# Designs tried in a protein design chat: VH-VL binders against q9nrl2r1430to1533. Part 151

Target 1, 104 residues: q9nrl2r1430to1533
Amino acid sequence: GGVHELSAFEQLVVELVRHDDSWPFLKLVSKIQVPDYYDIIKKPIALNIIREKVNKCEYKLASEFIDDIELMFSNCFEYNPRNTSEAKAGTRLQAFFHIQAQKL
Short names: E, the ipSAE of ESMFold2; O, the ipSAE of OpenDDE; V2, 0.75 times the mean of E and O plus 0.25 times the DockQ between their complexes.

## First folded at step 11 (VH-VL)

Design H34 (framework fv_iluzanebart)
Fold by ESMFold2-Fast, scan of step 11:
Structure H34 (fold): chain C 104 residues (1-104), chain A 124 residues (1-124), chain B 107 residues (1-107)
Amino acid sequence: as target 1 above (104 residues)
Amino acid sequence: EVQLVQSGAEVKKPGESLKISCKGSGYTFDDYWIGWVRQMPGKGLEWMGIIYPGDSDTYYSPSFQGQVTISADKSISTAYLQWSSLKASDTAMYFCARLTYDFESGYYEYFDYWGQGTLVTVSS
Amino acid sequence: EIVMTQSPATLSVSPGERATLSCRASQSVSSYLAWFQQKPGQAPRLLIYDASTRATGIPARFSGSGSGTEFTLTISSLQPEDFAVYYCQQYDNWPYTFGQGTKVDIK
């Protein structure tokens, strides 16, 4: 989109990054900490990648932006068992995202 | 343009403390890892450690664990390398470098921009 | 840790000649291999990443190839500004490790 649409994506990413439950999503999962992650997750993504895509105007449609955020959550739930702190943070952050994304 | 600017040369005595800096500009500092590299006089390059300024997550090379402290202050876009007690063997050029990534796959991470280096001389 | 071995230690070439530099990893690093150029008194400069992708602004005379454990940097029609030390670096696993360097010197 337009200038206002790109500003909306940036503002939403900023709100996600500032959220208390963003910690599993700030950056790509490290092979140092989690060696098997990239054997399981084939399309890794994180908030820092999404922010750079916004800054480079790579999202042409709101649906493309929403798809990347949803991919991030789907990866979290695929890799992490339900009772982990990561999965719980993901559940809360995804609910927050769904409320915020209603205007996109 | 992306730039990493390091603090100036230091001349110290064994046992003294030191903190050198690496200031990033021209990009979102919080979103990229910063690494530190040592180059001893006339020798090659060796990685010391990396830090993610956005959350201060830090990894050290096994050879440098406990020998140095890596930190960052994202409010001023600056990363730090610190010694509590310098040794003559710490005499070297120290570089900082930014880690980037492939936006599509996330699999490929490489160091794309480097600071100019900080020469540290430790002599008695 | 993964050990990177470069050969030759020194390569003597004349301007206009082709230089071929080798880098060998002690275990597979897939394509997670970068090449850097370092001139005296300067920081390293990224030339190639992902084994064969040229970094932005790097002249076409620089090319990388290889995968797994065997990698090559080729400099076609060597220019006076290309006399430097070249390092390969793997980023497959931490700690990231450099080769010892190949010095490209004037014949």
Scores: ipSAE 0.578, ipTM 0.856, lowest interface PAE 1.4, mean pLDDT 89

Design H35 (framework fv_iluzanebart; at its last look DockQ between E and O 0.66; V2 from the best seeds 0.00; counts 0 for: pae E 3.3 > 2)
Fold by OpenDDE, look of step 12:
Structure H35 (fold): chain C 104 residues (1-104), chain A 124 residues (1-124), chain B 107 residues (1-107)
Amino acid sequence: as target 1 above (104 residues)
Amino acid sequence: EVQLVQSGAEVKKPGESLKISCKGSGYTFDDYWIGWVRQMPGKGLEWMGIIYPGDSDTYYSPSFQGQVTISADKSISTAYLQWSSLKASDTAMYFCARQTYDFESGYYEYFDYWGQGTLVTVSS
Amino acid sequence: EIVMTQSPATLSVSPGERATLSCRASQSVSSYLAWFQQKPGQAPRLLIYDASTRATGIPARFSGSGSGTEFTLTISSLQPEDFAVYYCQQYDNWPYTFGQGTKVDIK
């Protein structure tokens, strides 16, 4: 049911946040650090936003939740070259997510 | 209900250290930038710096860089502003404030909630 | 940094009259502009954000307009409780900056 799904989403977000490779994704990219980020990425998203959406019960389907998480990774790989720390972290975190998402 | 509660008024002497606090409640403290604003007596408002409690990412205004330290303890939902050595010119009211963000567009936005302020008086 | 300039420094208005406050940015801040009200001994209170959106609980007599570099706060009919200092603030670029404030006092 909806309550169980919400709990599952919440737990997964907690696990993602606690992961060692979550640092590029904890918050929205700061244009202070990356001035051109929002010129390239048109649908920014981060774990803090996803967590808030979970808290507000905005995800009615698991697919919606998964889509946001995948968007988060997609943005990372779109902006960051493959050899960057961000991209490497993203690759590892995404792999972790894919394993955990099997529970959804 | 979102609230920011700051520590009480301080009376200090030049050269003393000081650390004041701002405790957030009613929201996920880790997920919102929180900043400090100075208001000297009879003067306007000045942004000092902001911190993201989730990872302690911090930005200072140029005029406050190296003059103060902003930190956070997310385990107790508290942000801090501290001085290693106070000056008389540090006498002011200090406010903390939370920055919200647009959940749809993904931009950090305005500061929607403010602490009640902490008066710091530094005099010999 | 982006310099915010408010005018006038002091605005004397009678109760019931219209008050118009101006805020100018040294460079475009898009619509990332907020207005605050502050009374003595109190924290700033958010009135307007995103240049023209009224914050929750703010009376309809307060309105904001403008974009880019020119902004206006309007109080359509000044009430006794509206006498205070008003600040504009940009949050487009760090460091975020306030105007120097406009004091609205009784004529």
Scores: ipSAE 0.646, ipTM 0.899, lowest interface PAE 0.8, mean pLDDT 95
Fold by ESMFold2-Fast, scan of step 11:
Structure H35 (fold): chain C 104 residues (1-104), chain A 124 residues (1-124), chain B 107 residues (1-107)
Amino acid sequence: as target 1 above (104 residues)
Amino acid sequence: EVQLVQSGAEVKKPGESLKISCKGSGYTFDDYWIGWVRQMPGKGLEWMGIIYPGDSDTYYSPSFQGQVTISADKSISTAYLQWSSLKASDTAMYFCARQTYDFESGYYEYFDYWGQGTLVTVSS
Amino acid sequence: EIVMTQSPATLSVSPGERATLSCRASQSVSSYLAWFQQKPGQAPRLLIYDASTRATGIPARFSGSGSGTEFTLTISSLQPEDFAVYYCQQYDNWPYTFGQGTKVDIK
């Protein structure tokens, strides 16, 4: 049960981090590096935050984990115009995630 | 639990190179910024710079830019501070520290865990 | 860069007395301010973050207050183990900057 679910979440996060299109999502966006980000994005998140939440057993349901990953992509598409490298990477990584999430 | 362990004290001569280390354990090393702080004998704390080991994104304080190199090897959970040519004025205690973040707000915050420090003495 | 100024440079207090330490920023840092304690030969120890939140394991006698440019660290009843140097640090912007420190000494 819960132990196997946590292993599945960790494996999925590891696969996302290793993906070529993960670069916009590896770390929480810094307001110092991107000053206007937090004027637009009200619930910031990134793979480093999600991995730490998995490691601390903060996800009680698979839906909570999936919601955080989807929030990450939603933030990307909200902040970045469609033709940016960030938005394109996000589109491909999200498709990869949807395939892998079927295993949860 | 979370620990940062730094390399031992160094005694060097002016002009020599040096690389000191800070090894993290008890957390996912790749996912937290590591900062370096200098403390000269009898003086206060000076922030030198910061590195994100997961992608090697690095920022230097203007006062230290070009004077040192900060790097990390995520395969062994270790951050480094390096001098190509030491000066007597580099004599100081050097600390590494992990920067935390707030999960709810999503902001990078304060330094929560510190290494024990590495004393560097540059004398002839 | 944001300059952090601490006062006084040295504070001499008797055991059991209240100690108040000030930290001023050259421009607003909102509440992105931390206080650290450092004893001789030791690494800095986090006491307070976000101007007023006490770090895990820190005794209740330590409290922080302030926002913007004016900040205070208060030690309500100074204990023998509290004699140390105290530093404030802003983390609102790069470069991160520390105050010069206030030495709390017993006299």
Scores: ipSAE 0.635, ipTM 0.887, lowest interface PAE 1.2, mean pLDDT 92
Fold by ESMFold2, look of step 12:
Structure H35 (fold): chain C 104 residues (1-104), chain A 124 residues (1-124), chain B 107 residues (1-107)
Amino acid sequence: as target 1 above (104 residues)
Amino acid sequence: EVQLVQSGAEVKKPGESLKISCKGSGYTFDDYWIGWVRQMPGKGLEWMGIIYPGDSDTYYSPSFQGQVTISADKSISTAYLQWSSLKASDTAMYFCARQTYDFESGYYEYFDYWGQGTLVTVSS
Amino acid sequence: EIVMTQSPATLSVSPGERATLSCRASQSVSSYLAWFQQKPGQAPRLLIYDASTRATGIPARFSGSGSGTEFTLTISSLQPEDFAVYYCQQYDNWPYTFGQGTKVDIK
């Protein structure tokens, strides 16, 4: 990616972090709070990690960035039953992401 | 470059309050855990607690729960360690440290970047 | 909490020689083990994380090995700057805990 593509990734991550439903995704899930999480989720990721990868220009293609965002949601849905607050937040944030990703 | 700069040495009496600081620069402060480590004179290292400045999520080691307050002000990229009433046993060097990411290895839970330390001396 | 036990407490070696430091955990910490070096008046410096991965800028003479409950830091040829205290630390379970340290000094 070019300069405009990198700015688009930065903008999208900022918008995701500011969204009301970002709270399950801001940082890696705590082993203190959720002891079995890392037994189930083998490729953990969160918005803070994705933002750092954008800041360090680690995404070469928009698809790589999109894949990490979708992995974040997939992990949420794999670990959390549909009726949980986490899964509901994930559904709403993913919908928001899909709208914003049209700019990529 | 990532830097953690701590406030200067303190000389206090038992019963006084104290708040020491750790200012982060060269990175997105909100996105990284900051921890505090105590080193008593001539002794080893002890984790006191950690805070995520982005949402103020905070964990204390059991020995320090209720003994100190860990906080952060993300608007000025600063974490704090605070005592409401110092004891002589609080005499120590205090370090802050930042969590580091290593995406290639998949490990996100270790601390590489450290502040220079703040010496706190509490004596009558 | 997980107790980390280092041995020996002091290791006396000559410059250019090999040093081997041991760290044992009271329960498995998998590979979530770091090694730190601390010189007098300085903050700790990360040497090794994930039991065996050298941190950025750490020379190859430092190597870590082990998993589960038993870990080793090896310095293959000591330089004058390597005389320091070395700590192991687990980060598998909160609270994170350090060993008591091994002092490496001049023989």
Scores: ipSAE 0.378, ipTM 0.835, lowest interface PAE 3.3, mean pLDDT 90
ESMFold2 (binder alone), look of step 12: mean pLDDT 90; pTM 0.910

Design H36 (framework fv_iluzanebart)
Fold by ESMFold2-Fast, scan of step 11:
Structure H36 (fold): chain C 104 residues (1-104), chain A 124 residues (1-124), chain B 107 residues (1-107)
Amino acid sequence: as target 1 above (104 residues)
Amino acid sequence: EVQLVQSGAEVKKPGESLKISCKGSGYTFDDYWIGWVRQMPGKGLEWMGIIYPGDSDTYYSPSFQGQVTISADKSISTAYLQWSSLKASDTAMYFCARYTYDFESGYYEYFDYWGQGTLVTVSS
Amino acid sequence: EIVMTQSPATLSVSPGERATLSCRASQSVSSYLAWFQQKPGQAPRLLIYDASTRATGIPARFSGSGSGTEFTLTISSLQPEDFAVYYCQQYDNWPYTFGQGTKVDIK
C-alpha cells in the first residue's frame, strides 16, 4: 500500500473547492439566477471548469493555471459591487490562493 | 466511461412515498448538473428540474415545482427524485441526464449522457 | 416558457431516402438547440448540439442546421436503424423545453 500524491494544481484546486469562501466560484453563474451576467462577463470560468482542465492536463505552465484562477476572481470583482457577499468571499479566497500559489 | 445508472422499476399505490436514484460514474460527479426528465406513456419528454451536486443548487420547471423533490448525495455520487405522496398521474418513465460544458470556453452547453430510465407505475 | 413545435408529427420514408425534420421555437434560442433520437424502450441519445454540431459517434448522415427560431434535422440516405422518434430541445433559457417529437417510420 502507498500514499496517493496529488499534483500541485490538483491539490490547490481541491483546497480552493473545500474553502468556506468558494461558494460563488464552484460552478458557472446561472442564467436562471443572474440573466445579465453573460451580457457583462465575456470570459466566464469557475472552479469546476478549472478542475476539469487540470484533470485533462491542459495546463502546460503554472502561469496558465494562475491566469485562469485570476480570471475567475477578476470576473467576480467586475460583476459584483465591493460590498456584496460574493465580492467579500472572492477577496478572502483570492488572498488564500496567493499564499498557496507561492509554492507553484 | 461516463455512466448514469438508475434504480429499478417501481410499482406503487396512490399515497405512497418513493425515492428513485441516479448514480454517476466515470467523471467528477460534483462538477456537473444532473437533470430529471419525465416521459408519460406514449408522450414526449418534459424537463422536471436540475441539481448541481457540488452545492445542491436546484431549479425546478414550473410544472413540477412543489410536486417532487430533487436532491443529491455527493459522497456516493447519487442524485435523487422523490415524491411524498404518489398519484396515478405520476405513472411514467423517469430519466436522469448530465449537463455538460465546453471546457475550452467554459460555457454550459447541453445534456450529453442519459440514464437508462426508471419506470414508475402508480395504480390502485 | 419557450414553446418548441416539431413537424411533421410522423414521417414515412423508404431506406436510402432523405428525411427532413423541422423544429420551431416560439422565440429566438440563438443556436442553443439539441436534437435527440429515442428508439422504443431506450433512453434518448444526443445527436446534434449547438444546432449543427454532431455529437461524438454520430454517423455523418445526420446533420443539423438553422438559428434563431427555425431549425432542421436532416438524415441523408436513411437506414433501417434510424426508425425512432426525434426530439428537439432548446437550452437557451430555463425551463429547457422539448418539442413534441417527430416519429420516423421506414416504409
Scores: ipSAE 0.493, ipTM 0.845, lowest interface PAE 1.9, mean pLDDT 89

Design H37 (framework fv_iluzanebart)
Fold by ESMFold2-Fast, scan of step 11:
Structure H37 (fold): chain C 104 residues (1-104), chain A 124 residues (1-124), chain B 107 residues (1-107)
Amino acid sequence: as target 1 above (104 residues)
Amino acid sequence: EVQLVQSGAEVKKPGESLKISCKGSGYTFDDYWIGWVRQMPGKGLEWMGIIYPGDSDTYYSPSFQGQVTISADKSISTAYLQWSSLKASDTAMYFCARRTYDFESGYYEYFDYWGQGTLVTVSS
Amino acid sequence: EIVMTQSPATLSVSPGERATLSCRASQSVSSYLAWFQQKPGQAPRLLIYDASTRATGIPARFSGSGSGTEFTLTISSLQPEDFAVYYCQQYDNWPYTFGQGTKVDIK
């Protein structure tokens, strides 16, 4: 990637963080609140981790950035039943992401 | 780079209110939990609570629930620890610390950067 | 809450000697265990996290081992700057808890 591509990743992450449906994704799921989460989800990730990776220039390709965002949504749908507020927020935020990702 | 700077030493009387601060810099403040740790004179370390500044989600240690208030103002990258009415037993050094994660695994949540500490002395 | 117990309370070691510090958890904390160093008047400094991973900038003489309930911090060749109090801390379950500390003193 390049400087402009990294700027686009930061802009997109900021837009995701500011979205009303970002609340399940802002930070890693806490073992305090959800003790069995890490028994089920083997590759945990959250927007704060993705943003830090962007800031440290760890994404070499747009596909790597997109893969981490998609992993975040995949983890949400794997752990949370469809009728939960988490899964519903994930569905709406993922749709928003797909629209915004067209700018990459 | 990453730095947590705490407010200066305080000398107070029992019954007075107090609010001490911890200002983060060199990182995206909203994206990291801030924890508060008490160290009484000559004693070890004890967790008081943690806060996520991005949404103000807060967990208190049972020993400190209702004893103190933890808050954050993300617009100025500052976390706070507050007492409505100080007791002599609140005399201690108070540290703030930033919670992090292992980049490679994403699993481990440990505290990597610490403030210099705020000494609070409560005496009549 | 998970109680962390450290032993010994005080360890007297000559410069260049090996120091071994123990930490026991009242229930399994898997590998979610950190070691901190604290010198008088200073904030704690992270040494080891995830039971055995050295934090950035920590000298190779510091090593951690263990899992479950029994953990060890080893300093292979104690240097003058290593005289301090060492704390273990579990971060598996809230509330996070520290051991009472082991003071490493010069013999």
Scores: ipSAE 0.049, ipTM 0.751, lowest interface PAE 5.6, mean pLDDT 89

Design H38 (framework fv_iluzanebart)
Fold by ESMFold2-Fast, scan of step 11:
Structure H38 (fold): chain C 104 residues (1-104), chain A 124 residues (1-124), chain B 107 residues (1-107)
Amino acid sequence: as target 1 above (104 residues)
Amino acid sequence: EVQLVQSGAEVKKPGESLKISCKGSGYTFDDYWIGWVRQMPGKGLEWMGIIYPGDSDTYYSPSFQGQVTISADKSISTAYLQWSSLKASDTAMYFCARHTYDFESGYYEAFDIWGQGTLVTVSS
Amino acid sequence: EIVMTQSPATLSVSPGERATLSCRASQSVSSYLAWFQQKPGQAPRLLIYDASTRATGIPARFSGSGSGTEFTLTISSLQPEDFAVYYCQQYDNWPYTFGQGTKVDIK
C-alpha cells in the first residue's frame, strides 16, 4: 500500500473507534469476564490490534485490512446471539464500516 | 521510541494522600493495558492491578482491592496509582508496565515495556 | 491464585558456564509464562514470553522451555552482565503472579 491508502486505513479505524457502537470491539474480549470466549473463537481480534497493524504498515493490500475488520464482526456474531447488545452494536458498526469502506 | 515515564520519588507521612503517574509515549496509549507492580524493599514483584485506558476497564489483584485506585487520563496518555491514606507498609518501589499482544493469534503475551519506577517512602 | 515457585533461590556460576533456572506453577498455565531480568536499581526487563519466545534484542544465549507446570530458563554461556535476579511470571489467569526470584551471582 501507498501513503494515501495507509492514511485512509488510519482515518477509518479512528472513525470506528469513535463510533458509539465500538464498545464491544475496542479491545480483546476479557477472559476474566468471558471465560469460554477463547474456547469458541479461534482467531480473536479487536480494533486495538487492527490499529497497531495499520501503524506498523503490516497490511500489504486493502483486502487484508478489510478481512481483519470483517473477522472482528464475524467473531461477534458467532459468539453473541442476535438479540444481544453486542450483536446489535456489531450490526450497526458493520453497516457504518461498509459505507466508509467504499472510499478505500 | 516507545516509553513509559513515571513521576519522581515521594516522601510522605502516614495518613497523607498520594497520586503517582505513568506517561506513555511513542505508541497509541489507549490501545494497551497498563499494569502496576509493587516491589517492597528487598522483596520480589507483586501485581496490583491493570487498566485499559481506552475505556477505563480496571482489574485489581485481591490483596490490593480497596487499598489503591488505578485510573487513566487518555487525553494526556497518563495512568495513575492513588492512595487516599498512606501507611508505612506502602513503602516500596512502584512500576508501571505495558501489556502487549500477538497480532497473529490475537492473544495477550507479556509486559514488554516498563517504567523506571517511582520510589515511595512513608515514615513518621 | 496460581503460586509460582522458583529454584534455586541463589545460583553461583563462573563466566562461560551454563546456568539453568527452574519455575513451577501450582496449576497449568499452558505456555503463558514470561521470564524477566532485574538488575539492582533497575526496572525488570522482559527476556522470554510464551515460554520460549525471545523478546526483541535479547541475546541468543538466553532460552526458555517448558509448558504446563514446569519451566526452565537457560543461559548457555554466562557473561558478567548477566548478574541479576530472574523472575518467572504467569499470565494465564488473573491475578498474574511472579515467582520469588532466583539470584544469579557471578563468582
Scores: ipSAE 0.363, ipTM 0.831, lowest interface PAE 3.3, mean pLDDT 89

Design H39 (framework fv_iluzanebart)
Fold by ESMFold2-Fast, scan of step 11:
Structure H39 (fold): chain C 104 residues (1-104), chain A 124 residues (1-124), chain B 107 residues (1-107)
Amino acid sequence: as target 1 above (104 residues)
Amino acid sequence: EVQLVQSGAEVKKPGESLKISCKGSGYTFDDYWIGWVRQMPGKGLEWMGIIYPGDSDTYYSPSFQGQVTISADKSISTAYLQWSSLKASDTAMYFCARHTYDFESGYYEGMDVWGQGTLVTVSS
Amino acid sequence: EIVMTQSPATLSVSPGERATLSCRASQSVSSYLAWFQQKPGQAPRLLIYDASTRATGIPARFSGSGSGTEFTLTISSLQPEDFAVYYCQQYDNWPYTFGQGTKVDIK
């Protein structure tokens, strides 16, 4: 995208980061503290990685940006059982994302 | 341009407290881990610990746990290293460094940007 | 903790010659190994990460190799600005640990 489109991606990432349910997604899961995470999750991603990709103009289409956000949620639900704090935060943040993404 | 700028040299006496700073600019400070590294005069590098400014998640090397406090204030893009009571053995150069990521794999890829260092001299 | 051992402690070479520096880990660190250059009075500079990947702006004469416990940094056709101390560092596990350093000096 153009400069207006990139501004929209940045605004949405900022809104996600500021959301109360963003805590499981702010940064990559530590392989040192959670050793089996990277055995299960083959395409790790987090909001800080997505934000850097936005800043480097790596997203050419809105669909590429949306795919990375959806991958982040998919990884959360793949690794974390449904009744965990992580999975519950992910469910609420994903719903928030879907509402905001209507602008993209 | 990405930069880390550290506070100036300090000369202290044993028993005094000290807090040194590391200010980031040219990037989103909240999104990168900041580590601290000690280098005693004429010696090699020792990793002290790291902090993620976005949520203040902090990890210490066992050798430095309880000896120092690492903190950050994301509102001013600044990380800190603090001693409650300095010892002569704390005399060293202290570096802060940013940890980067491989955006394709998502793994940490090392300390890519370093501060210029803060020389701390502790003597009576 | 993982202990990193570098050899030799000092390497004397002439400009234009090839320098080879070794780094050994006390246990496997996979490819989670970096090399840094430090000149007197300066902060360390990242040269290589993931054992063999050159950092941005690092000249092609610097190359890294190895995995597991045995690693090598090679500097081909040494330039005057390459005389420095070189450190290897593992980031496979906490605490992150550095080798003692190899000083590359002029013959």
Scores: ipSAE 0.509, ipTM 0.860, lowest interface PAE 2.1, mean pLDDT 90

